# Ledger of designs, part 6: VHH binders against q9uj72

Target 1, 324 residues: q9uj72
Amino acid sequence: MFCGDYVQGTIFPAPNFNPIMDAQMLGGALQGFDCDKDMLINILTQRCNAQRMMIAEAYQSMYGRDLIGDMREQLSDHFKDVMAGLMYPPPLYDAHELWHAMKGVGTDENCLIEILASRTNGEIFQMREAYCLQYSNNLQEDIYSETSGHFRDTLMNLVQGTREEGYTDPAMAAQDAMVLWEACQQKTGEHKTMLQMILCNKSYQQLRLVFQEFQNISGQDMVDAINECYDGYFQELLVAIVLCVRDKPAYFAYRLYSAIHDFGFHNKTVIRILIARSEIDLLTIRKRYKERYGKSLFHDIRNFASGHYKKALLAICAGDAEDY

## First folded at step 1 (VHH)

Design c09 (framework vhh_8dlx_2)
Fold by ESMFold2-Fast, scan of step 1:
Parts: C-alpha cells; structure tokens; sequence
Structure c09 (fold): chain B 324 residues (1-324), chain A 123 residues (1-123)
C-alpha cells in the first residue's frame, strides 16, 4: 500500500555563508553603470530564503538602502518578478500572491485554488497574519468579497486552517465515501456543503481511505467522479484538494504543466510554484513531472522562457544535463 | 464530444516515407499537448513523441531519427512524418490528447484517443 514518498527541494542553505560579502557583491551589481543580472542570479538562487533575508539586512546596513527596492528599480518584466519573489519570506510571498490574485484587473481563481488547497494549517495561519500585516486587510474578508457560491464557501473553510491532522478511522471512511457518492448523485446545495466539509476538514490520511472506499462503492476514481458531476471553479477546487491529498508534488507538476502549455503561457504561475516549492519539494515535483509527462520540467522551461528570466528559472529548478 | 480521427495509413514499401494526419474537433486544439503512440501486432503500446502548444517536440530517443511531429493550429490538425520505414514500423498508429494529471494512471494520461490507422511496411 501507500507508504509515502521522500520529498526534496532544490535550494539549500549555502555553506560558508557570508551575508556581508554577498551584500557587497549585489551592491556592486546594482550600483554599477549596468546591472550585472548574472551576479544577482548566481547569488540569490544559491542561498536559502533565510540567508537572503540576512543579505538584505547587511545591504541595508552597508548602503542605507533597501535591496528589494533597488532590484525593482533596476529590473523589469518577469525577471524582476522572479528576483523580487525570492526576497519574500514564504508566508509573505503567499500573502503577496493572494493579494494580487484578488486586487488585479480580475480575480485569479486558479491562484486562490492552488494556494488554499495546498497549504498546511500552519502555513495558512502564517499566511493570514502576513496578509494582515502587509495589507491591513483580513484575508478571509477579501476572499469572501471576491468570490461567490459554493466556491466561496469551500475557500472560506480552507482559509480557517482547521483541517484534522493524523486522524484515521477506516469505519468512518466507508461512511464518508457513501456521503461523497450521494453528493455526486444529488448535487444539491446541501450535498455540496457535505462534500466540502469532508474534503476540507478530514486529515489527508483519512481522505486517502475515503477515496479508496469511494472507488469500491462507485466503481469510479474520485477525480473522475468530481469531473463528471460538477463544473466551474468549484469543481476545479475540489479536484485540487483531492490531488493534493493523493500526491501534493504531483499536483504541482500538473499545475506547472498546465501553466506552461496553456494558451499565452501563464508565467506568474510558473514563477510562484518554483519559488514557493524550491525549499520544500521542487526536486520531487521535477521527478513527478518527468514520470507523468515523459519530459523534464527543465526542458519545458527552456522552451518557453528566454534571457535572464530563463536563467533564473532554470537555476531555481536546478536539473541535470539529462534534463536538457 | 471530443473527436480525433487519424488518416494516411496503408501499405508502404520499406525505405519510403509516409505522413499521418489527425483531425481534432470538440476542444480548443491549440491549448493542448498532442501525442502519437503506436502498437505493433501482438505487442504493447510504444510512445512515439509529442508536440506542445508552443510547437516544441519531444521524441522517444529510439525513434527520433525516424519521425517528425508537427501541428497546424489553424486547421486543428496533428501530423506524424515518418522516413526510412522498416518492417518493424508496422503498427496501428494512434493520435492522443493529453488529459488532466491523475497520479498512478497510464503515463502520459490520455483522456481521448483516435481509433488508429494501420501502417503496414511490406515489400
């Protein structure tokens, strides 16, 4: 049966780290006649986020200036987004992405789905605090005002950060599976509420048992059933939850593949996932991507990105010569 | 209502070239990664290659020198160009649309397939 996979990131703490030396090199890169973008990439993609924060503090001490501000002044386009993104602590980066998903020209529902369906209770609590600190707004209130219907109700449940942890009950799994099957048949508001309560509140371990029992009684995979029975962003959110429960790195591989291969190439999603997952499971995401799609994430990034933007994404992704 | 219809198969002599077509309908063709897969008589499926919406291609390394995949998004058509055909290339050739990711399913996940077109390489 399921025993779990070991997960690995692509960015690790640098040995022999000297934040003063790194700050000086970055100062030279940004304050010279022309911006040395290769220096920015070589330093910032090869330090963990905690070390990047120390560099920013040393930069402030040395130059009396804000490193992130100076980078935003010197850089442009997607390259600016990557380099600035690396300078955010993870909860603040999640808050930043959610703010821009809701306060842009429209609502980016896929960004809301990706972050809220995939983050742990602890990550959600930290994200809510970062959002309030940075934007003086309540994340829950902004989600409520920007969304509607059962999609809203499901996101509001997830943003509470109250998912059960470590709980397993095989007998209850059979009962919950029957509820999910009935929800797929009836599709009323009450059934949609019961379905979201199960998917949002049960532990990942419990939901894996529920999905197995669902397949036993329905003869159908949980994702297939949801796709046949529901539509819109509500359906997409439910599928995202199931995929995260089943294999979170595989969910991010799916999101990356979709972002790269969608019409217009959704750069913002690629940048967000690479940065957010770089210290958690991005190496595992690369493995799932290649296993699932028959080609490397590294190869696909090379095909859709260019210039220093491409160099930065490839540095975060890492990869072997065989990934070319 | 998604449909994929392969054409261009038939009997062909060794050493010749052949181009297969796949006409797609019922979805936004330009958004999707498209694949070619073949099955020789009495054997399993063999993945040939794919083409991304960007036009970039990736091939099975054992077949790279034999085949070229291309697409025409204006006509919703996928192509497989085969050169220097050998008796070993005798197979049913399938056009397949990339589907949504499902962990543990067949790789890549194909949500729709054509019925296939038979290519027989014989002298």
Amino acid sequence: as target 1 above (324 residues)
Amino acid sequence: EVQLVESGGGVVQPGRSLRLSCAASGFTFSYYDMHWVRQAPGKGLEWIGNIYPSGSTFYNPSLKSLVTISRDDSTNTLYLQMNSLRAEDTAIYYCAKAGDYIWGSYRPNFDYWGKGTLVTVSS
Scores: ipSAE 0.000, ipTM 0.152, lowest interface PAE 17.6, mean pLDDT 85

Design c10 (framework vhh_8dlx_2)
Fold by ESMFold2-Fast, scan of step 1:
Structure c10 (fold): chain B 324 residues (1-324), chain A 125 residues (1-125)
Amino acid sequence: as target 1 above (324 residues)
Amino acid sequence: EVQLVESGGGVVQPGRSLRLSCAASGFSFSDYAMHWVRQAPGKGLEWIGNIFYSGSTFYNPSLKSLVTISRDDSTNTLYLQMNSLRAEDTAIYYCATSLRGYDYVGKYYYGMDVWGKGTLVTVSS
C-alpha cells in the first residue's frame, strides 16, 4: 500500500490475548441471571475476527456448547445480528449476506450491488466457496435465477472474480474511453455489454486512466454520464463500480449515509458495512463520511440507534462525534 | 436561484380532497427526486413520500392509501393529491429535494437540502 492506497480499519488484534479467559467471561455473561450485554460488547468488539474464532473454540472446549448458538438464543433483534455477525469469518459473512439478500421476501439488489461491486478477486473466490459449503448451492446459479437483463449480466461477470491486475495501457485506456462515450450516446444492448465488460474486467489502475480519458473526450464525469444515460439497478451497479474504483472508502461512506438517512434506518446495511469493513478501511470510511456529509458517522449512529445495539455499533465504529 | 414554491393550501371540510402543487425553478427539475413532508401544529416533521426522476413513488406506509404523488416535468411541477381529509391532516405541507448527483444511485434517499416555505392546510368543519 502506497500514497492514495493507504487505508485503516477500527478493529485490531488484541495484545496479550487469552481465548480461554475471554471464553470464561462470555460464558459467565450468557449464563448469568441476566445476560451481561456490556461484557459481550467489550470483548467481541475489541478482538479481531481470528481471535473471536479462537474464543469460540475455547468456549466449545470449556462448556461443550456453541457460542454463536448461545448468543442467538439469549439475544434478540438487531443486537443479536451484530453479535452473531462478528462471529463469521469474512468470506462466510459475505456468503451469509448474499444468501439472505436472495432467499428472503423479494431480492435485496442493493446488497448484491454492494458486495459484488466492492470485493476483490480473492474475496469473490473465497465467498463463492463459503457459499457452496454453507448452503449447498452455487452462488452464480442463485444470482442468475434471482436477477435479469443487463443487471444480471454485469453481476455474473463480477462473480467470476477475474478482474485484470497489473500493467496499465494508456493507448487502450483512450480506446476504452471512446467505447464508453459511444455507449452513453447509443445505449444499445451491444454497447451495454461493452460497457459492463470494460468496468468489470479492467484493473482499477487502468479504469482510473479510462475515466480520465473519458473526461477529456466527453467533458463529463463518468458517474454523471452513467446517471444521464442509464436507469434501474443496471445504472446503480455501474455507478457503484465507478465509485469503488475511484475511492472505495468513499463508496461505503455513501452507502452508510444512504442507509442511515433512508426512511426506516436500514439496519442490515449499517450492520453489514461496519462489520465487513472493521478490519479493512472503516477508519478511512469514517474520514470520508465526515468530509462529505459534515457530521461524523459516530454522531449519526448515536442519533438513530438505541440501547445495547447503539453501544455495539459505536464500539465497532470507534472514535467520537467531534473528529470523524 | 434554486426555489420551491408550494400552493393549493387553505381551509377544507373533513372528508373532501385537496391537491397541492410545488413549482420548481433554478435547477433541472426532471433530473431530481422530489419529496413531500408535513408538520402538524405542536408535532415534528412527518415524511409523506417521494417521487424519483423516473416517476417511481415511495410512501410513508401510514399514509399510502390516502395520498398520491405525481410530477409534470414539462411544467416543473410536483403534486400531492390528498383524499378523505381529516382533522389530523391539518399541517404545513412542504416540498423538498436534494440536488446531490448521487440521489440517482440507489432506491431510497432521505437527505433533503432544498425546502419550500410551506403551504398551510386546515381541515375544519
Scores: ipSAE 0.000, ipTM 0.115, lowest interface PAE 19.8, mean pLDDT 84

Design c11 (framework vhh_8dlx_2)
Fold by ESMFold2-Fast, scan of step 1:
Structure c11 (fold): chain B 324 residues (1-324), chain A 121 residues (1-121)
Amino acid sequence: as target 1 above (324 residues)
Amino acid sequence: EVQLVESGGGVVQPGRSLRLSCAASGFTFSSYEMHWVRQAPGKGLEWIGNIYHTGNTFYNPSLKSLVTISRDDSTNTLYLQMNSLRAEDTAIYYCARQGLYEPTYKWFDPWGKGTLVTVSS
């Protein structure tokens, strides 16, 4: 029995948790000539994030060392990214991913889209604070300097964390749908601004009414209209917003499917989504993945990943192959 | 330009087998996951299965005992082997490349014109 078990996640707080014993087991696993990676997986994937933070504190007290630092020294490649990623509080993990999306080689626009289009007002506020504390820079300023055009304007709107919440208005939904219809036909800079303001600022419940009204007047699905009328990262961002409004777990299922199946195998995207969604809706993401693609996320991970990296991802995903 | 051309359809009696082909051009076929999708008259698209660049396959659970997907990377050809054909297998069959699916209400937006399979006596 525990509080917070309403979410459709795959990782839950462990009962009878002892952070000192877990820290000692992790210390033993990391200090050998050959690292016991199975021990790392078995402990870290079976504790919620809050419990992992307590383990890190116990590890520091016991060994005088940083657990994340020791794991980065002993582990390599994508397995290192998974294990280290599990050790971040969610707002710091989002901040970490956004920093590296902008300060790495080039800009990872898909990472910016995924995080900023999918996070709630509260999550946006928390990640902005975490980013400022960790990197001594404003997230808003870094987004502005790394991006341009209507793509930038849309991200700048989302990063304010000021999406409306609350009561729906069917009359306003009809008006907004007409604005979106006009924007798809005219495609001017002013219309692009109107489009992004509606998609970024209206509540999810309101936008679902807007999308229904849009289909009634245009005879076209909102995503189909955006894909036909716009291009580039601006188009991809608008589509991400619409998909999150309709079914956020289905959006993440789509992102995982694309990341796993694209030629480049976007490992960082798979790792990021599995970790970030493990305590929120990853169980629902698994269900949407199977419903949409006719195959389980578990089976796809087994095909693309190998070794302890595969074991770690499957442990976060949870369940048996037949359950998916 | 990515092009996919399905072939091998026709009229088949119930209980018989049929092999469909898909000829791919305009991309590095061996690097991409490929899918088979079908659409029965008056119905939506139904995913049949896929094959990864590694050769591993996954199938729609309702069809897994009835179909086999394979690929020949040397000829850029995708295959669908169908056994024990039933009247409900009557559909237009499409092949599709991974990464061509729009994030829309359309589950799969296949490329090519498809090949018609009619199961009747």
Scores: ipSAE 0.000, ipTM 0.151, lowest interface PAE 17.3, mean pLDDT 83

Design d01 (framework vhh_8h63_2)
Fold by ESMFold2-Fast, scan of step 1:
Structure d01 (fold): chain B 324 residues (1-324), chain A 119 residues (1-119)
Amino acid sequence: as target 1 above (324 residues)
Amino acid sequence: ELQLVESGGGLVQAGGSLTVSCAASGSIFSINAMGWSRQAPGKERELVAGITSGGSTYYADTVKGRFTISRDNAKNTLYLQMNSLKPEDTAMYYCAARGYSYGYEYDYWGQGTQVTVSG
């Protein structure tokens, strides 16, 4: 398994990696009378996901036990969720989060929006396969049954993983911008469908041109126009797509800021974003967070989390209170 | 859907204590993140405390160490215990609920309860 982008992430492959030694240290930490949580944090947050998978295999070979199972038995609360979360391959973690978003108490529409609006075609394809293998259910069918209306139609488009890739077409961008402008004026079901098809199917590079043309034609920002014309989870999903196209790390910074400050610390969202983005762009997310909100992500996590849970989140986030 | 009613406000002397309460009806209180915001005349509304459905709490720097937010899911009630009150704490205090949304358009707000701290 490939570890993520070393320049943009906060977790990197450990040099001179020894999965047998790491498994032995983790076994000692979990099998003692008092669980050594600091040892768990120090090892698991300083190995990339591929290395953690190798540690789990070595642990099974050495002790005849499942590492994730032992951690779930010994740990509790959100600290358990962080440690267990680190042990998922990325597509399986996405599948896990989506399953629980739909099969829990109510539907967590914001989890559906976050994952489906932000993942690449490749990530969508792998996530669908992982979901089917783990839950014996089709992800597309579960989304269809748990959602409705234009929100459902938009999620169904995104879950196909068929977004265009490649070079830009300025003439088509101008044409698509006119369609979006008309959709904001008329707001019919047909216009909502056209809006969805453009935002879900055009490449990110193409959509950036579309958004520039939209501002030139309408005199209004695309996000502002959507917020004035639409509502509900459909509006939130459309905004999430636009924000991801413009600056995906800034979108995640916004999601983290909201999860930390809006009516208390939304633990599941903070855990999910930190883990999912740790090997991709969490370093860039930290920069956007500080630029937009004036305080570091590290500072805010330190203030809202506690105990070993706090230590684990800060280890994944990396840096310190004075960093971006 | 969800209706919120605040109570317990009043006049207190500086250094005193007061508890305000928020009763929720019309929806499932236990799944919502809940919070307390305040607004003094001529000032913007400030979120002072929040609590998740799981019980994790947030406090604004201005009230940290003095205020305690808590919830009773069996009674569908949110509390804010305010200690060491200062004249600067004088404001209308609003209860708010959030249900799996990060947009304010999905938040529910009460009508507020006035807290006045004399010096």
Scores: ipSAE 0.000, ipTM 0.189, lowest interface PAE 13.9, mean pLDDT 84

Design d02 (framework vhh_8h63_2)
Fold by ESMFold2-Fast, scan of step 1:
Structure d02 (fold): chain B 324 residues (1-324), chain A 121 residues (1-121)
Amino acid sequence: as target 1 above (324 residues)
Amino acid sequence: ELQLVESGGGLVQAGGSLTVSCAASGFTFSSYAMGWSRQAPGKERELVAGITSGGRTYYADTVKGRFTISRDNAKNTLYLQMNSLKPEDTAMYYCAAKLPWYSSGREYDYWGQGTQVTVSG
């Protein structure tokens, strides 16, 4: 949901929407001897996900074929991944990304962290259902079999979708902050479990109070303390939770910057975040990105991507180079 | 307080091997992404290899299949094993640590003084 001017997406429902006309235009674009990629971009990036589902239904009725299947046959590389990704309902897209994170070459722990640390209780319940329907496997069982240790225990907690909501308790926040402070000093299995239970189960509003109290007693930022006391994917997961609690759009801005600038220009992460956040907070993510890194997301995408792939990502991102 | 000290550089013949190391102190090494960059005279600095806190590795296309980055968290040491060295690999090699986004938006901070690798042939 929109929340005033603070949290905004970049893709909105198109006015005067006609799914039959859109399906016919896409059919012409895909069935020609030369695929009209600009037509695919112009239609699919300018319709919300619900409208894209209606287009797919109209396409099936008109041509007796699956739109996603036809796009996968005609398109290639990252451009194919963007266009196909836009055609997934959000819970099914999360399920798709999690499946490929675990059933691909090795395990993509950063994908598991990103999705499970950032999704709401409702989103987690919906993705679990979508995963079971699509892959005939339990998401929880696959996470358990692909991961280990405290990293596993933390992901298993998050995938339950049982985070508290609503009421805050300042007295409990002070107590929880003391537990987190002791956990950073002692680092026993029991302390790691207590830390996990607090970060995974308390409401975002409650955790913000906990983090303030933690800084008061320790003199240190919560993320700084975690980075000094823990390591590996467990540390990265705990940091992701804290960053999401503080400012979820800023967490995604960090993930995008890392995917573009760190190692190998991780296209899968850029595609996933732009699509998954396009109707939620991608405009807010753009603002955080520019504030933190001094260059717009638009500028950085333009520099690392090329061709129709670049056009598609820029269309989802929206804005222009003047947003510097 | 945070310090990176590179060592292990030297003169090597084309086709040879060399390992450079970086000793880290003043921070929790295991929690940081680490990397190796190089700079040849008259060229821009290039990131050649990186390793995350979780162990994921990255290599520049110029060194893929020849260089291997690794870390020893117990010894607070980063390594770059360089095989099948070419004259074009001649450069000053720098060790780097990446700050979390909340303190810095940069790719890498805390660069060391470097170690010179010269490949002749």
Scores: ipSAE 0.000, ipTM 0.192, lowest interface PAE 15.7, mean pLDDT 85

Design d03 (framework vhh_8h63_2)
Fold by ESMFold2-Fast, scan of step 1:
Structure d03 (fold): chain B 324 residues (1-324), chain A 122 residues (1-122)
Amino acid sequence: as target 1 above (324 residues)
Amino acid sequence: ELQLVESGGGLVQAGGSLTVSCAASGRTFSSYAMGWSRQAPGKERELVAGIYSGGSTYYADTVKGRFTISRDNAKNTLYLQMNSLKPEDTAMYYCAADLYGSSWYPLEYDYWGQGTQVTVSG
């Protein structure tokens, strides 16, 4: 009855891949008198993550050294962050980003929101395993300790990875829409609990029906209603869930636009999204970005980033056909 | 487990000086690469200074020539001497340690302190 939307990344498996040759070229680039950063960019941004893992293995075999460690030693600033980030398997990269978001004083709540609101059940399960293996801590326990209130309750629900899949019920959608409308009117703790249970547990297909019914009964867009009725990180998390349900690439386009324009260029967010989405839907994100904001992601990165860092980000984006 | 506790923050007039310290406990820190990062409201966390176990240092361009990082391995203490302070230096300052000593990549820092607030008026 319902089919998912087609999405496309910017990075694909290289044909005729030779990990030994790539490892040798990277070894030469890192061990030269001046580090050949263009070689690092040209190789690592033109291999998929699985191929980068094979290159790292070949590098270790040839040189007796860790490729990621050598890159971190030779590189600096955000260029180091992007090159090292490409070397993580996706669930480990998500785990590392979440661990860093919860380190020290203060929490990077926007990072928690972005990852936990956007990941599928399978991605959540793999991320929890990677986090436990890498840090000997449970992701769920760390989220509980670092957050509070309804924001915590919502994140704890999402991290369970138990969202319904491929299920629709039009009658239930009408009932859930009424619950959401009442939650916006009453704003009690019980209503906030019912609201987060609906948004976190119903399938994306079901929630699209719920949002349509909500528009019919309230005369208001679901995002607009949440923005008027709630505040703080709870509001931001609920909005993120709604946006992901409607159009996940458009949500990431929004996050990138905000990172580039609000409070200046937020390097960590730009790097994280470009790397994490490069093999999933980054090409679709580029199209949503241009459609919604009138300028290409390529144009905005070119204006805010510089040097090899800029070259690396643009290479991951793979450009925009109309901007080349 | 290594624990890091910052101290020495406070309110300072523009053009003034301040030293913040980071005390390491639980084990010696001589093999760790150590760093100071700062975060002002609405801005991302910036690595401002770093020092390897061997004593080699790094400084962000925004603080180069004004800030000096140093370590006392015998006292398990890291220091950041801040001179010619500007209102733009107002931030929470965090101490960080990298167990492997080979990375200035912030995501890979193994231990972080709770931070000390530095406010520069003027």
Scores: ipSAE 0.000, ipTM 0.099, lowest interface PAE 22.2, mean pLDDT 83

Design d04 (framework vhh_8h63_2)
Fold by ESMFold2-Fast, scan of step 1:
Structure d04 (fold): chain B 324 residues (1-324), chain A 121 residues (1-121)
Amino acid sequence: as target 1 above (324 residues)
Amino acid sequence: ELQLVESGGGLVQAGGSLTVSCAASGFTLDYYAMGWSRQAPGKERELVAGISSGGSTYYADTVKGRFTISRDNAKNTLYLQMNSLKPEDTAMYYCAKDRGPFYDLTTYDYWGQGTQVTVSG
């Protein structure tokens, strides 16, 4: 029973945890007349993911039923998505989100960008395995079929999970910066290939040196250069990679702000980020959000969401003291 | 609550210089692209200068070489220094905040109330 060390998350292991008692409380909540949604929120948002898995096992043993299935039957809309989402192990949740990004109505390219640009090598390997086991399909083949062009080539590189780790070479950084500068000036297919290979394959530490060298030789910020020289989902993907290298929590804060304030209110993105980051860096994401947008994430969620859906999101987010 | 308050406008003679300022409250400038737009009587609003969170700058051809956009993160203030002013620079000048950290004409999501610059000649 481990939940890991998540010093920058908002959800931590509950002390004095009893999965049998929690399963009984959830069984009563779901099988009662009104479906006690407050009980679902109070239990599931106050247990780490490993503890929620133990609750699901106890529920199956006690009732002979699947907890996720019972929740999907009793709940609806976004509240259902939050409660069900909490019940997924992280690699399986990433796989679930990617599957629905590609097999739902249309293709959700922003979901593909967010997950594949932000996940570590270890997270990518686990996600690919979970996807194959759950959907009997190869994640790489599905990405190839649903995307095209340099956008596809970049996603295919990221999904390999072969980014270099912990190595720096200042001479190579200077050379790579020259390649990136030339790619922004000439914009050929070969230069786009060189650019994506550098951004997808070099370590984060190495890329920070590359970005510094790029600024020295071009006089321009890497994100600004990409925005000036490229367009479409390829541009958005390259920008996401750069932002993750510089400050991954700030990237997620930006994604949350856009999801909350964009036309149409992108609920699925808010739900996905809050759940996926709850045991990693959501506390740091909240800090970046407040610093950047002048209002807390808690405040914006409270104004955007309603009912038990709002209560669930706020419970995951935490931090009402930061509303001023 | 987000606020942008422009100041420093006024009357200046042709060939002169003027600096307009924009004080931001309710958010941190460092994380946003910021811009200056202007609107002359009977004309459409024109973006004249932009600055990304990374420090890259944009200038319209009409002001390039004469205007300089800058930010002071400690004071949470945006500036536009205008040199070699011409009568055709006469306009209401507006401060703008982008949604994201890089300038993009289509993503500016908040605008100030403006400060009047009049160039006589």
Scores: ipSAE 0.000, ipTM 0.319, lowest interface PAE 13.9, mean pLDDT 85

Design d05 (framework vhh_8h63_2)
Fold by ESMFold2-Fast, scan of step 1:
Structure d05 (fold): chain B 324 residues (1-324), chain A 122 residues (1-122)
Amino acid sequence: as target 1 above (324 residues)
Amino acid sequence: ELQLVESGGGLVQAGGSLTVSCAASGSTFSIYAMGWSRQAPGKERELVAGISRGGSTYYADTVKGRFTISRDNAKNTLYLQMNSLKPEDTAMYYCARVTSYWTGDYSKFDYWGQGTQVTVSG
């Protein structure tokens, strides 16, 4: 993803950008008498990703050292994860998160769901390439090996990056809605296959028509029907797809709320979403969060995080004093 | 479909202990956050305990220090160990799945079971 002028995020290109000056300030911060974590936050959260890449190059030229390496040596815990995460190009960050979701202790299925259900065809393609280059492994093969059943089949469909675009057909939407309604009544393996093929392959515009037609014939919401008829990670993946189709920023607000309030603070999920969405739609996510939950994302981060970690997350979120 | 069946309720004397259990079938139990709620006659249902997928626990102030929630993923079973029971703990106890797609209300759970009655005399 490229840092553009017309983003709906919270992080924008800095005007009057000087990568040499920024590299010098970061060098002083990391090698000073005490590590100046506030300087790291103030610089890295106030530059777009493209500008952070230029700073890393200037740092290498000036000091003969790797900026990310120096930060990893001086920083620890979740603050390290935030600062290092900001230094990844977006497709490589997605690849990094997916690798650790599958190659760590156990499998983080919610990370697989979040990334694969929400990324565009272009993002999927770039992510697969970054994964192969970084890890010398095929992303599709690793997903196949780490997952099973209809959940696996659905993820394998999504990772192809072959969703239809810009297509609407009301008659086909009515037919697809009938197929989904029958799938909810019969609940066989074949019906689960039909369900995932529709949700993974039809365009977002087409699926919105399908969901309207489904409500007309069934008398119930698509998410409610899936929750009644299916279960496990397959159900959660299908719901994630529907939520992304309806309102992707609202889906991420939902994920953030769950991560913050699900009997603890799920740091990796909060960090991942804030960084990944900072230049795309994090401002819209913040608005959806407040609308749906009555409290700002800024308020909840302030209450659950602490120290420089809190400062870094709040800087990425970029809420104002009224978000308290 | 996730099916939840509560058991282990009964009559117990004030100051006594009781363990209620919830057997899960249909979907993979180990991937869900789970909880226990209770409802006394004529009162709203309240969440008393929750346990995340990773084992983090929550307790309502009314039961903290007396109740212990635990899970056995190999047996697909959720437990609530209740100690130092009080007459105020008399209620129908419900097992529920907590979804990752919460709507901002921690009292809202999917897949409610039929409940198990706990009556504390004294």
Scores: ipSAE 0.000, ipTM 0.185, lowest interface PAE 15.2, mean pLDDT 84

